# VHH binders against Mucin-19 (Muc19), part 13

Target 1, 175 residues: Mucin-19 (Muc19), of Mus musculus (Mouse) (q6pze0r851to1025)
Amino acid sequence: STCHVYGEGHFRTFDGESYSFDGLCQYTFLEDYCGQENGTFRILIESVPCCENGLTCSRKVIVTFQDQNIILQDGKVTAVQTAESTDCRERSANLYSIHTVGLYLIVKLLNGIILIWDKYTKVSVILDPSWQNKVCGLCGNNNGDLKDDFTTRHSSVAAGALEFANSWKTSQECS

## First folded at step 4 (VHH)

Design e30 (from e00 with Y50F; framework vhh_7b18_3)
Fold by ESMFold2-Fast, scan of step 4:
Structure e30 (fold): chain B 175 residues (1-175), chain A 120 residues (1-120)
Amino acid sequence: as target 1 above (175 residues)
Amino acid sequence: QVQLVETGGGLVQPGGSLRLSCAASGFTFSTYDMGWARQVPGKGLEWVSFITSGGSTKYQDSVKGRFTISRDNAKSTVYLQMNSLKPEDTAVYYCARGEYLWDSSGFDYWGQGTQVTVSS
């Protein structure tokens, strides 16, 4: 199943729900924490504004996985250790692979998650079947049921896309 | 029904400019990648430029720096601005759609084409 966002906040969830939300903050695109502390990854997104028009120029993507932050920004990938005291000789590439194919930059995580970025505003995530009903965030919960795709950070079902998306802000200080 | 209608072709002198437009209908334009390809009389079909639904662009080496692809999602239109035209750019230009344009094999719908002739 595939989830994506593109342009000025056009989303399609894993279960096929479409909605629009053009927020200025950082949001949880996908994670497996879902209100618990036993999660293993997070994918965060931010809209980067254009100087010329004030529109979204691109999206910044941050992937937190296996004590690493993988940052997709300015058309490139940067990997940073989230935990200190690890040897630089450790092969982070064994936990993920990075490929450039045509217009797209692809990050494949060892856990079966594939992230596709067009280096601009389009971000897509492909999950293998083992991730059914184990994720949450702006991409929905991947349970095959559209009724609860608007499940908020607090495990309630939002009445609309605005309430749903705002619940996935990573900081309440951002308006 | 998916439709792609090209306009803006014509006769132009070497060094001149043309702007091609492709009006799309019958699908949610903003969700698709779009591109231009051309049929050159002696060389067959070749891709010219791609633009993703997110705005990323790619150009064939022979047109880099001379051609610019852009899109207007509000008008469901993709454009190809062609500058510094050469006789070698003479071709029928086709607008095409794809969901993920990794390369030219990703096109799933094509327009009817518009003729561009560069000659003195």
Scores: ipSAE 0.120, ipTM 0.562, lowest interface PAE 5.1, mean pLDDT 81

Design e36 (from e00 with Y50L; framework vhh_7b18_3)
Fold by ESMFold2-Fast, scan of step 4:
Structure e36 (fold): chain B 175 residues (1-175), chain A 120 residues (1-120)
Amino acid sequence: as target 1 above (175 residues)
Amino acid sequence: QVQLVETGGGLVQPGGSLRLSCAASGFTFSTYDMGWARQVPGKGLEWVSLITSGGSTKYQDSVKGRFTISRDNAKSTVYLQMNSLKPEDTAVYYCARGEYLWDSSGFDYWGQGTQVTVSS
């Protein structure tokens, strides 16, 4: 399944629900924590405005996976070890691969997740079928049912996109 | 049914300008990458310019700095503004769609084409 966001917050979830949300905070695009502590990855997004709270000029993407932080920003990729890393062993060579294909920068994670970035506002995620019904965030829950795609961080179903998206802010201090 | 209809072609003199439009229907235009390709006599079909649904653009070296691709999602239309036209730009120009334009081979639907003739 594929989920994407582009332009001024135009989203399409894995289950095919479309909505718009033009927030300027950092949001959980996709994760497998879903209110639990036993998650393995997070993909965070942040819209970068052009001028005076105006149109979205680009999106910053942060991927956390296997003690790695992969940052997609300003047309480039930066990888850094997370604070949780206690290992002195090198594993990064087998955890993910990065490719530039046509207009896109592609990050393939060993866990079957493919992230596609046009180096501008479009961010897409393709999930291996094994991830069905195991994820949450702005991309929805990937359960094959459109009716509960607005599942909030608190496991309730929001009536609208604003309530839904605001529940996925990573910081309560951002407005 | 997916439809792409090109307009704006015609006869221009070298150094002139022309704006091509492509009206799309039958799909959610805003989610697709769009592009322009041309059939140049003797060279076959080649891509000219690409624009992603997110706004990223790419141009062939031969047109870079002279052509500008843009899109209007409210009108389901993609445009190609062609400035400083050269005789070598004479071709049939095709509008094309792709869900993800990895490269120029990623197009899955094409329009009928519009003729652009730059007099020598």
Scores: ipSAE 0.183, ipTM 0.607, lowest interface PAE 4.9, mean pLDDT 82

Design e38 (from e00 with R97A; framework vhh_7b18_3)
Fold by ESMFold2-Fast, scan of step 4:
Structure e38 (fold): chain B 175 residues (1-175), chain A 120 residues (1-120)
Amino acid sequence: as target 1 above (175 residues)
Amino acid sequence: QVQLVETGGGLVQPGGSLRLSCAASGFTFSTYDMGWARQVPGKGLEWVSYITSGGSTKYQDSVKGRFTISRDNAKSTVYLQMNSLKPEDTAVYYCAAGEYLWDSSGFDYWGQGTQVTVSS
C-alpha cells in the first residue's frame, strides 16, 4: 500500500481516500502508536514556505524509529539520536538505508517501511503487507475500508477532512 | 478505463515552437508522476522529461533549456512546451504516467503518441 502527500496538502491514503488539507503545523503523517504507549515509529510532516507569498515550497519529514530521529530537510537527510548522545553508530547502521535515485531520496526502514521524498513537496510511504491494520495518522489506518479512513487521534471517525487532519497535530499551541 | 490522450503535435520549421498537451483520465492524476518520451525514426524510445506530483522536474540533456514540462492537476493535464525546435526533435511524442519515474521502467501507463515534425 502507498500513501502520498504533495503540493498544497493533497493527500491520498493507503485505502484510497483523497482529501485536501493545507495546515501550517506539524502533523503525524503515519505512526503505529495509535493512542497506545507501545508504538515503534512515527513519521511527522511539516510544510515549509518559500517566502511570504504563502505557498508551500517543500515538506520537512521527521522519522522517529527506535532511538533515531531521521530528518529530511533542504534536500538532505540528517540522523540524530533521540536521547542525549550519539555513540551507538553500529546499531544505527542496521536500522535504515538511504538512497538517492533521480529526483528522489529514499529511506528504507528495517521494519518494512519505505519513505520516498522528491526533495520538494511530495512525500510517499510504502508499507510492507505486515503493517495492514496497524497504523494511523494522516495516511489512514491501512485496513482496506474507506469508511474509517478519517479515524482521529481519539479513535473516533471524523465527519470531514478538516476535523480528521487537525486531530493529528502534534501540538495544540499551533493553529 | 485509463487513457492518456496527446494533442498539439504538428509540422514546424526549425527554430519554431510547439506546446504538447496530455489529457489523463481513469486514475488519480494528482498523485502520479508524469513524463514525456519520444520515438525518433530509426531509434529506440527515449525519455524527454518528467515532473513529479510534488512539482520537481528533470530533463534529458539534449532538451534542457529548450523544453519545459508543467502540469495542471485541476485539468488532469500535463504539458510540454518545446522551444527552439531542431530537426533532431522530429519524433512521435508519448505521454506517460507512473507512481515513481526514476527512469523509463517507472512508466505504468502510456498514451498513443502525437507526431512532431521539424522540417522546412
Scores: ipSAE 0.284, ipTM 0.635, lowest interface PAE 3.2, mean pLDDT 81

Design e58 (from e00 with W102F; framework vhh_7b18_3)
Fold by ESMFold2-Fast, scan of step 4:
Structure e58 (fold): chain B 175 residues (1-175), chain A 120 residues (1-120)
Amino acid sequence: as target 1 above (175 residues)
Amino acid sequence: QVQLVETGGGLVQPGGSLRLSCAASGFTFSTYDMGWARQVPGKGLEWVSYITSGGSTKYQDSVKGRFTISRDNAKSTVYLQMNSLKPEDTAVYYCARGEYLFDSSGFDYWGQGTQVTVSS
């Protein structure tokens, strides 16, 4: 199943729901925490304006997986360790791989998640079928049912896209 | 149903300019990569240019610096501005749709084509 965001906040969830949300804060695109502290990854997105009118010209993507923090920004990828800085292991070598193919930058995570970025506004995530019913965020819950694709951070079903998307802001200080 | 309709072709003298337009319908245009390819009579299809949903562009070496691809998502239209046209640019030009154009072969739907003739 695939989830996309592109342009001025046009989303298509894993279960096929389409909606628009033009937020300028940081939002949880996809995670497996889903209201609990015992999760394994987060994918966060931010719209980056290019001019005074505030139109989205690119998206910044932040992937937190294990002790890695992978940042997709300004047409490039930067990966840093967030855990113990004295660890001499080559942990990053087997947790993910990064490929540049055509106009796309592809990040493959060991957990079966594939992230595709056009180095501009389009961000896509492809999930292995084993992730059915195990994720949440702006991409929906990947359970095969459109009726609950607007599941908020608090496990309620929102009446509309604005309430749904705002529940996935990472900081309430941003409006 | 997916439809791609090209317009703007015609006869032009060497050194002239033409702008091709491709009106798309039957799908969410803004999610897809779009491109242009051309076919010279008696030869195979040659990729010309493509643009991702995010606006990144790529050009065939023979047209780089002369042609510009652009898109208007509100109008579901992709454009090809062709400047400094040469007789070698004479071909039928096709608009195409793709998803994740990892290379120039990733197109899944094509328009009917529009003829561009560059001659005196």
Scores: ipSAE 0.052, ipTM 0.507, lowest interface PAE 6.3, mean pLDDT 81

Design e59 (from e00 with W102Y; framework vhh_7b18_3)
Fold by ESMFold2-Fast, scan of step 4:
Structure e59 (fold): chain B 175 residues (1-175), chain A 120 residues (1-120)
Amino acid sequence: as target 1 above (175 residues)
Amino acid sequence: QVQLVETGGGLVQPGGSLRLSCAASGFTFSTYDMGWARQVPGKGLEWVSYITSGGSTKYQDSVKGRFTISRDNAKSTVYLQMNSLKPEDTAVYYCARGEYLYDSSGFDYWGQGTQVTVSS
């Protein structure tokens, strides 16, 4: 029920598959759209390089949920409404909670998703059991079957991690 | 089976430097947060520094600017570089493991310790 990425693109999916991929584009870490228009959330990640040796120094995380973008970047959280509505502010206060505990920043979404960020390269997502077989992205499909964890954006099973991860780029113009 | 073995301790003069190493075995090192704590005579056990599996670091106020924690996942080793050592740094230094180091209580396994003595 836990997926994470850390360091130089070391991933472990919900179903326990491990792979490495350290691309510089924006990628879908986890979502419930999965080729449909009727999804409710997306979690996107971007690697930020160090400049010294091109190593990954940190990861930026963007959570899109209920007309809000929650951005984890530079050791802090900013929340931006995608719809400009002042009458929705009272509802927004109940959509998520943010906690700083030790080295970790924790975002708990009302839909049963917990996001944990070490404010550097490590990003983890813990799913409520109700999300089994309802998600897709770099974290896999959370269906309990390791054989199809490399399910691409186009619903095929990739032979390798590079093909799999590249299918989850959010922009086809980024290479 | 899980083992953490500290090395690099010894006797050093005030203002000197030491590098501690902790060799880990029996688990997938790269997935765990690692840290250092010390037992100072008269003060008890106190945490010194943490490093997450993702590379984020935190230091106790008394060692900030003097100590640097780092890790080498290929060697399953965590390091503590100690500079500008003071007599107050004299302690047994312990390496520790944790999955999520929220605070000093998050450690689940400890090494046997290595003695650091700072004296004239």
Scores: ipSAE 0.134, ipTM 0.576, lowest interface PAE 5.3, mean pLDDT 81

Design e73 (from e00 with G106P; framework vhh_7b18_3)
Fold by ESMFold2-Fast, scan of step 4:
Structure e73 (fold): chain B 175 residues (1-175), chain A 120 residues (1-120)
Amino acid sequence: as target 1 above (175 residues)
Amino acid sequence: QVQLVETGGGLVQPGGSLRLSCAASGFTFSTYDMGWARQVPGKGLEWVSYITSGGSTKYQDSVKGRFTISRDNAKSTVYLQMNSLKPEDTAVYYCARGEYLWDSSPFDYWGQGTQVTVSS
């Protein structure tokens, strides 16, 4: 299944719900923590304006996976290890691969997640069926049911997209 | 039912300009990549320009700097602004959609085409 965000915060979840949310903060796009400490990855997104007019010109993506942060920004990918650098190249080579196809930059993670970025505002995530009902965030919970796609960070079902999306801010100090 | 309807073609003199429009219906326009391809007399179908749902654009080398692709999601329309037209740009221009437009494009729906003739 596939989840997308593009333009001024137009989202389509894994279960097929569409909504709009154009927040200026950093948000959890997808993770498997879902209120627990034993998760394995996070994908965060942030809108990058082109000037003071408030329009989104690009999206920055941060992937935390294993002991690495993989950053998609300014048309390129960078990876930073969190605490240790021993066997850096061997670990990185086993954790993900990157390639460019046409207009898209594709990151394939060892855990079966594929991230697709047009280097501008479009970000897509493809999950294999093994991730069904194991994820949460702005992409929804990938459980095959549209009814609970607005599950907040606090494990409640929001009445609307604004409440839902704001619950996935990574910092409460940002508004 | 997916429909793509091109307008704006016609006869123009070398050095002139035309703006092609493609009105889309029957699907959520904003989620799809859009493109233009052309059939030049005596040649096969060739791609001209792509625009992703996120706003990235790509152009064939022969039109780069002269043509501009854009989209208006509120109107479900994709445009091709053609400037400094040359006789070699004479072709039937087709609007097309795809979920991801890679380098050679898996277009899944096409319009009927609109004729552009550049002649003195």
Scores: ipSAE 0.084, ipTM 0.538, lowest interface PAE 5.0, mean pLDDT 80

Design e74 (from e00 with F107M Y109V; framework vhh_7b18_3)
Fold by ESMFold2-Fast, scan of step 4:
Structure e74 (fold): chain B 175 residues (1-175), chain A 120 residues (1-120)
Amino acid sequence: as target 1 above (175 residues)
Amino acid sequence: QVQLVETGGGLVQPGGSLRLSCAASGFTFSTYDMGWARQVPGKGLEWVSYITSGGSTKYQDSVKGRFTISRDNAKSTVYLQMNSLKPEDTAVYYCARGEYLWDSSGMDVWGQGTQVTVSS
């Protein structure tokens, strides 16, 4: 199943719901925490303006997986962090792989999640079927039902896209 | 009905410019990657340029710096601005649609083509 965002905030969820939201802060694109502390990953997005008029020229993507942060910014991976005090370098080296195919930068996570970035505004996530009904965020919950695609951070169903998307804003300050 | 219609071809002298337009209908234009390919007399098809739904662009080496691809999602149109045209740019130019365009093999819908002739 695939979820993407592109251009000026055009989203399509895993369950096929389409909506528009062009927020200027950091938002949870996809995670498996879903209100609990026992999650394993987060994918966060931010719109990057080019001309100060609100036009989105690029999206910054932050992937947190285990003790690693992978930052996709300015057309490339700008920061890759390894957890300090790790005892096994082999494990860290096999946590993810990065490929460039045509216009796309592809990040494959060991947990079966594939992230595709056109190094510009388009961000796509492909999930292994084993992730059915285990995720949340702006991409929806991947449960095969459009009725609850607007599930907020507070586990309620929003009446509209603005309420839904704003509930997935992180605590990161906008200014 | 899915349709791509190219316009803007013609005869131009070496060093001249042309702007090709491709009007799309019958599908949600903004969600697709779009591209241009050309059929050169005596050769096969070769891709010229791609633009993703997100706005990222790629050019064949022989046209880089001379051609610019752009899109207008409100008008469902993709453009190819061709500058500093050379005789070897003479070809039928085709507009194409695709998803995740890595090369011309990813294109699934093609227009009818527009002839560009660069000659004195």
Scores: ipSAE 0.061, ipTM 0.526, lowest interface PAE 5.9, mean pLDDT 80

Design e76 (from e00 with E99D L101V D103G S105Y G106R; framework vhh_7b18_3)
Fold by ESMFold2-Fast, scan of step 4:
Structure e76 (fold): chain B 175 residues (1-175), chain A 120 residues (1-120)
Amino acid sequence: as target 1 above (175 residues)
Amino acid sequence: QVQLVETGGGLVQPGGSLRLSCAASGFTFSTYDMGWARQVPGKGLEWVSYITSGGSTKYQDSVKGRFTISRDNAKSTVYLQMNSLKPEDTAVYYCARGDYVWGSYRFDYWGQGTQVTVSS
């Protein structure tokens, strides 16, 4: 299943819910922590505004996986090791791959997650079926039910998109 | 034949309110972003507000909290509610059809404009 965000915060979740939210903070787009400490990845997004008019010019994407931070920003991909793992962990060529296909940058993670970025505002994530009901964030929970796609960080179901999206801010001090 | 027709401009006193309407035709309105821009005396065009096809809104800092953009897809109309008007809001206001293509926000069709004058 596929989740998208594009333009001024047009979202479509894995389960097919569409909503609009144009926040200026960093948000959890997708993760498997979901309130637990035993998660394996996070995908975070930030809107990059046009300085003079405040409209979103692009999205920055940060992927944390296997003690790597993969940063998609300014049409480029940068991979860095986290400070804690720099001395002890070495990146394998098989942990992820980065491809250019037409107008898109594609990041394929060893865990079966595919991230597609148009170098601007559009970010898409494709999950294989093994990730059913194992994820959370702005993309929803991938459980096949639209009614709980607005599951907040606190495991409640939000009445609206604004409450839902704000629950996925990585810092409550933003905005 | 894309057409955008603005109405609702006029003369208003400082602190007053006006509601601008823009009737669109010639395209599938619900699939496009829409916006308002103004030409202020002594300045060039400046964008005022933007609304996406999904309903998300953006405002120029000078109008935040005073202006509200909205749309009615059934009527193919976008609105600009202007409250607490100031003399510096005096301008010709243009309705425009918006699009975001490959990292660039752009307006590809414009209305003829409607004059808003804020004076005592």
Scores: ipSAE 0.000, ipTM 0.091, lowest interface PAE 20.9, mean pLDDT 75

Design e77 (framework vhh_7b18_3)
Fold by ESMFold2-Fast, scan of step 4:
Structure e77 (fold): chain B 175 residues (1-175), chain A 121 residues (1-121)
Amino acid sequence: as target 1 above (175 residues)
Amino acid sequence: QVQLVETGGGLVQPGGSLRLSCAASGFTFSTYDMGWARQVPGKGLEWVSYITSGGSTKYQDSVKGRFTISRDNAKSTVYLQMNSLKPEDTAVYYCARGEYIWGSYRPFDYWGQGTQVTVSS
């Protein structure tokens, strides 16, 4: 029920598949758009090298939820509104909460998603059971079927981890 | 009881080749990333190459195209094939097991004793 990535691209999907992928671009870790326009959130990840094209020292995480971008970078959290409309009365409701527990930074989204970051390379996501079979990305599709976890952005099943992970790259300009 | 033992170092002429081997024991080798770092006289410690448990590789710019890292999970061994060696490659080479650590420049939790590589005419 938990998905995580750590170190030099060690992934464990929600359905229990393990694979390695250490791409240098931005990738969709988890989202509920899955080819549709009516999604509600995205979690994006980037590996931050120690020295130029070197080993991964940390991961940058970007969470887009409602009209907020929550950025986890350099051991800290920054939240920015993505929409210009700030005159909405319903915007006064708390959309997320941030907690520090020991060395971990925890972001709890109102939609039942919990993000845990060790402020370095490890990123974990815990989903509420209501999210079964509703998500996609590098964490897999959370449908309880291990064979379909390499579902690409184009709704095909990849033969290997490299093809699968590259399909979740957010920009074609990056290689 | 983690142990990493490097072999294969020695003296070579510029343009020559060497293959370093690192025999690992005391852990499930196939599930860990492995790497090579070197201590260059006057510069300090620098990473050279990295191979993930899944077989993906990374190289420092100064060795790209000349060095190749590989692993044999059945033998619990990681290798560094060094071609087109330069005097600047003279260093003590260390095998290391990969594991993330808090904010450290050194992403390795266990190191071997090192093996000397000298490139000189």
Scores: ipSAE 0.000, ipTM 0.241, lowest interface PAE 12.7, mean pLDDT 78

Design e78 (from e00 with D103G S105Y G106E; framework vhh_7b18_3)
Fold by ESMFold2-Fast, scan of step 4:
Structure e78 (fold): chain B 175 residues (1-175), chain A 120 residues (1-120)
Amino acid sequence: as target 1 above (175 residues)
Amino acid sequence: QVQLVETGGGLVQPGGSLRLSCAASGFTFSTYDMGWARQVPGKGLEWVSYITSGGSTKYQDSVKGRFTISRDNAKSTVYLQMNSLKPEDTAVYYCARGEYLWGSYEFDYWGQGTQVTVSS
């Protein structure tokens, strides 16, 4: 099960649906919250333009997992604690691992999710079979059915890619 | 049905140039990586070049600096510009639809091939 985004917003969902959406805001690429508050992770993406005409030259990726934000931008990874921890002196290094393989930066999360970034526009997420039917976002719901891959943040099925992708925007201030 | 149709092959003198084109249909071209491979007479299939859906490119060492891969998403076409051709470049050239998956470049559909002959 793999989901990709490339270039100027070309997506392929886990279930094999392809669509294009060229947004400049922050969007939920993948999460397990899906309208509930008991989720465990979020993967957010933002397009970074290379000039004023809006061509996407890179993508910034933010992974929120446990009490940490893992930020992928400018060809590097930065980890930051997201919540005020009572244990600020100790840092757990066992929640994820980071590998560089050729041109790719790979983040493996303890929950079995693998994120691959080419340090440019391509972002890929690999899920093990245990994540079937447990995720949502721009990558679709990973349920094996193409017809509901355009499930919005509000649990409706969008008529098109624009409505679908805009429902996964993280802030309504951005347009 | 997925189709990939290569054109632009032919006979050229050593040092000459050719531009190969691959017209794709039956899928959303812009979302897929594409590549070129060649079958040299008497040898196996050899990877030549790869282009991601976002435009990043990779080349086999033997063609680097001489060949350029590009794509035109509006025309659903991938190109291979071949300069400074050598007799060793004589082969059937195939385009293929690609995907980077688990650290590997994978190809799932191939064209019929186009013959390139570099000879006097």
Scores: ipSAE 0.000, ipTM 0.119, lowest interface PAE 16.8, mean pLDDT 75

Design e79 (from e00 with L101F D103S S104G S105Y G106P; framework vhh_7b18_3)
Fold by ESMFold2-Fast, scan of step 4:
Structure e79 (fold): chain B 175 residues (1-175), chain A 120 residues (1-120)
Amino acid sequence: as target 1 above (175 residues)
Amino acid sequence: QVQLVETGGGLVQPGGSLRLSCAASGFTFSTYDMGWARQVPGKGLEWVSYITSGGSTKYQDSVKGRFTISRDNAKSTVYLQMNSLKPEDTAVYYCARGEYFWSGYPFDYWGQGTQVTVSS
């Protein structure tokens, strides 16, 4: 299953729902927390404006996986330790791999998630089948049912895309 | 359903120019990468250029500096501007829809093709 975002917030969820949302804050693109404390990853997105009118010229991606933050920004990837750990370097060696293939920067996480970035506005995520019905965020819940693709952060089903997308904003201070 | 319709092919003299257009329908055009490939008689398909949904472009070495790919998402159309045409550019040109153009030919739908002939 594949989910995409590109341009001025054009989304296609894993289950095939398309919608538009051009918010300028940081949003949860995909995670497995879904209101619980037992999650293992988050993928966050943020539109980067290049003009005074707020048009999106690029998208910044932040992947939090275990104790690593992987940041996709300015056409490059930076990995940063998010917590102190005695064996950080050895443990992180097998958590992910990064490849540049043609115009794409690809991050493959050990947990079966593949993130693809064209170094501009397009971000795509491919899930291994083992992630069916275990995820949430702007990409939907990957359960094969369009009826609940607009599941909010609060586990309700939104009537429209604006309510849905705003529920996945990571900070209440941004509006 | 997915449809890709090419126009703009024809006969042109060496050193001339042509602009190919591909009108897409049946899908959300702006979410997909688009590209052009060509087939020379008696040979397999060769990719020419592609443009990602985000606007990044890539070209085959033999056409760099001569060809320019672009897209207009409002019109669901992808273009190939071909300048300084050579007899070796004679081929059927295909518009294609794809996703992640890193695996060779990741195109899942193709147009009917348009003939470009560069005569000496």
Scores: ipSAE 0.000, ipTM 0.168, lowest interface PAE 16.4, mean pLDDT 76

Design e81 (framework vhh_7b18_3)
Fold by ESMFold2-Fast, scan of step 4:
Structure e81 (fold): chain B 175 residues (1-175), chain A 121 residues (1-121)
Amino acid sequence: as target 1 above (175 residues)
Amino acid sequence: QVQLVETGGGLVQPGGSLRLSCAASGFTFSTYDMGWARQVPGKGLEWVSYITSGGSTKYQDSVKGRFTISRDNAKSTVYLQMNSLKPEDTAVYYCARGEYLWDSSGYFDYWGQGTQVTVSS
């Protein structure tokens, strides 16, 4: 299944719901935490304006996986250790791979998630079938049912896209 | 679930016109880019025209000024108006839905069955 966002906040969820939301804060695009502490990854997005009128010029993507942050920004990828993790303990050598194919940057995570970025506004994520009904965020819950695609961070069904998307904002300081 | 059905092909003389229609179903039409590509005998698959969900259009150089792409979101239909047809426009024309990597290379995830256009004397 595939989810994507492009341009001025045009979203299509895994279950096929389409909506528009043009927020400029950081939002949870996709995660498997879903209100619990037993999650393994987060994919966060931010729209980056290039004009005074607020038009989206590009999107910044942050993938948090294990104790690594993989940042896609300004046409490049940077992997950063999280601030609290400086241990020298053993970890998997091949947690992810990065490929550049023409105009696209592709990040393949070992857990079966593929992230595709055109280095501009378009972000796509492809899940293998094992992730059905295990995720949440702006991409929806990937359960094959459109009725609950607007499931908020608090496990309620939002009446509209604005309420839904704002529930996935990562910081209340941003408006 | 996704279905794209092309109509409007046929035989036409050089200099003539044809209008192709593509009826879409099984998805929210207004949120997708749509396009047309053609399979020219001996030359492979060639992109022809593209229309974004927002209505912006783009054309292959060989059809600029002769072909016009348009869409009617209320009817879930995309059109290709072909004017001043040439023998080299003879091809099977395919309607396609743009989802994956749409804004960088015109990638499409679903294609119709195709409709034959023949331009000959």
Scores: ipSAE 0.000, ipTM 0.103, lowest interface PAE 15.8, mean pLDDT 74

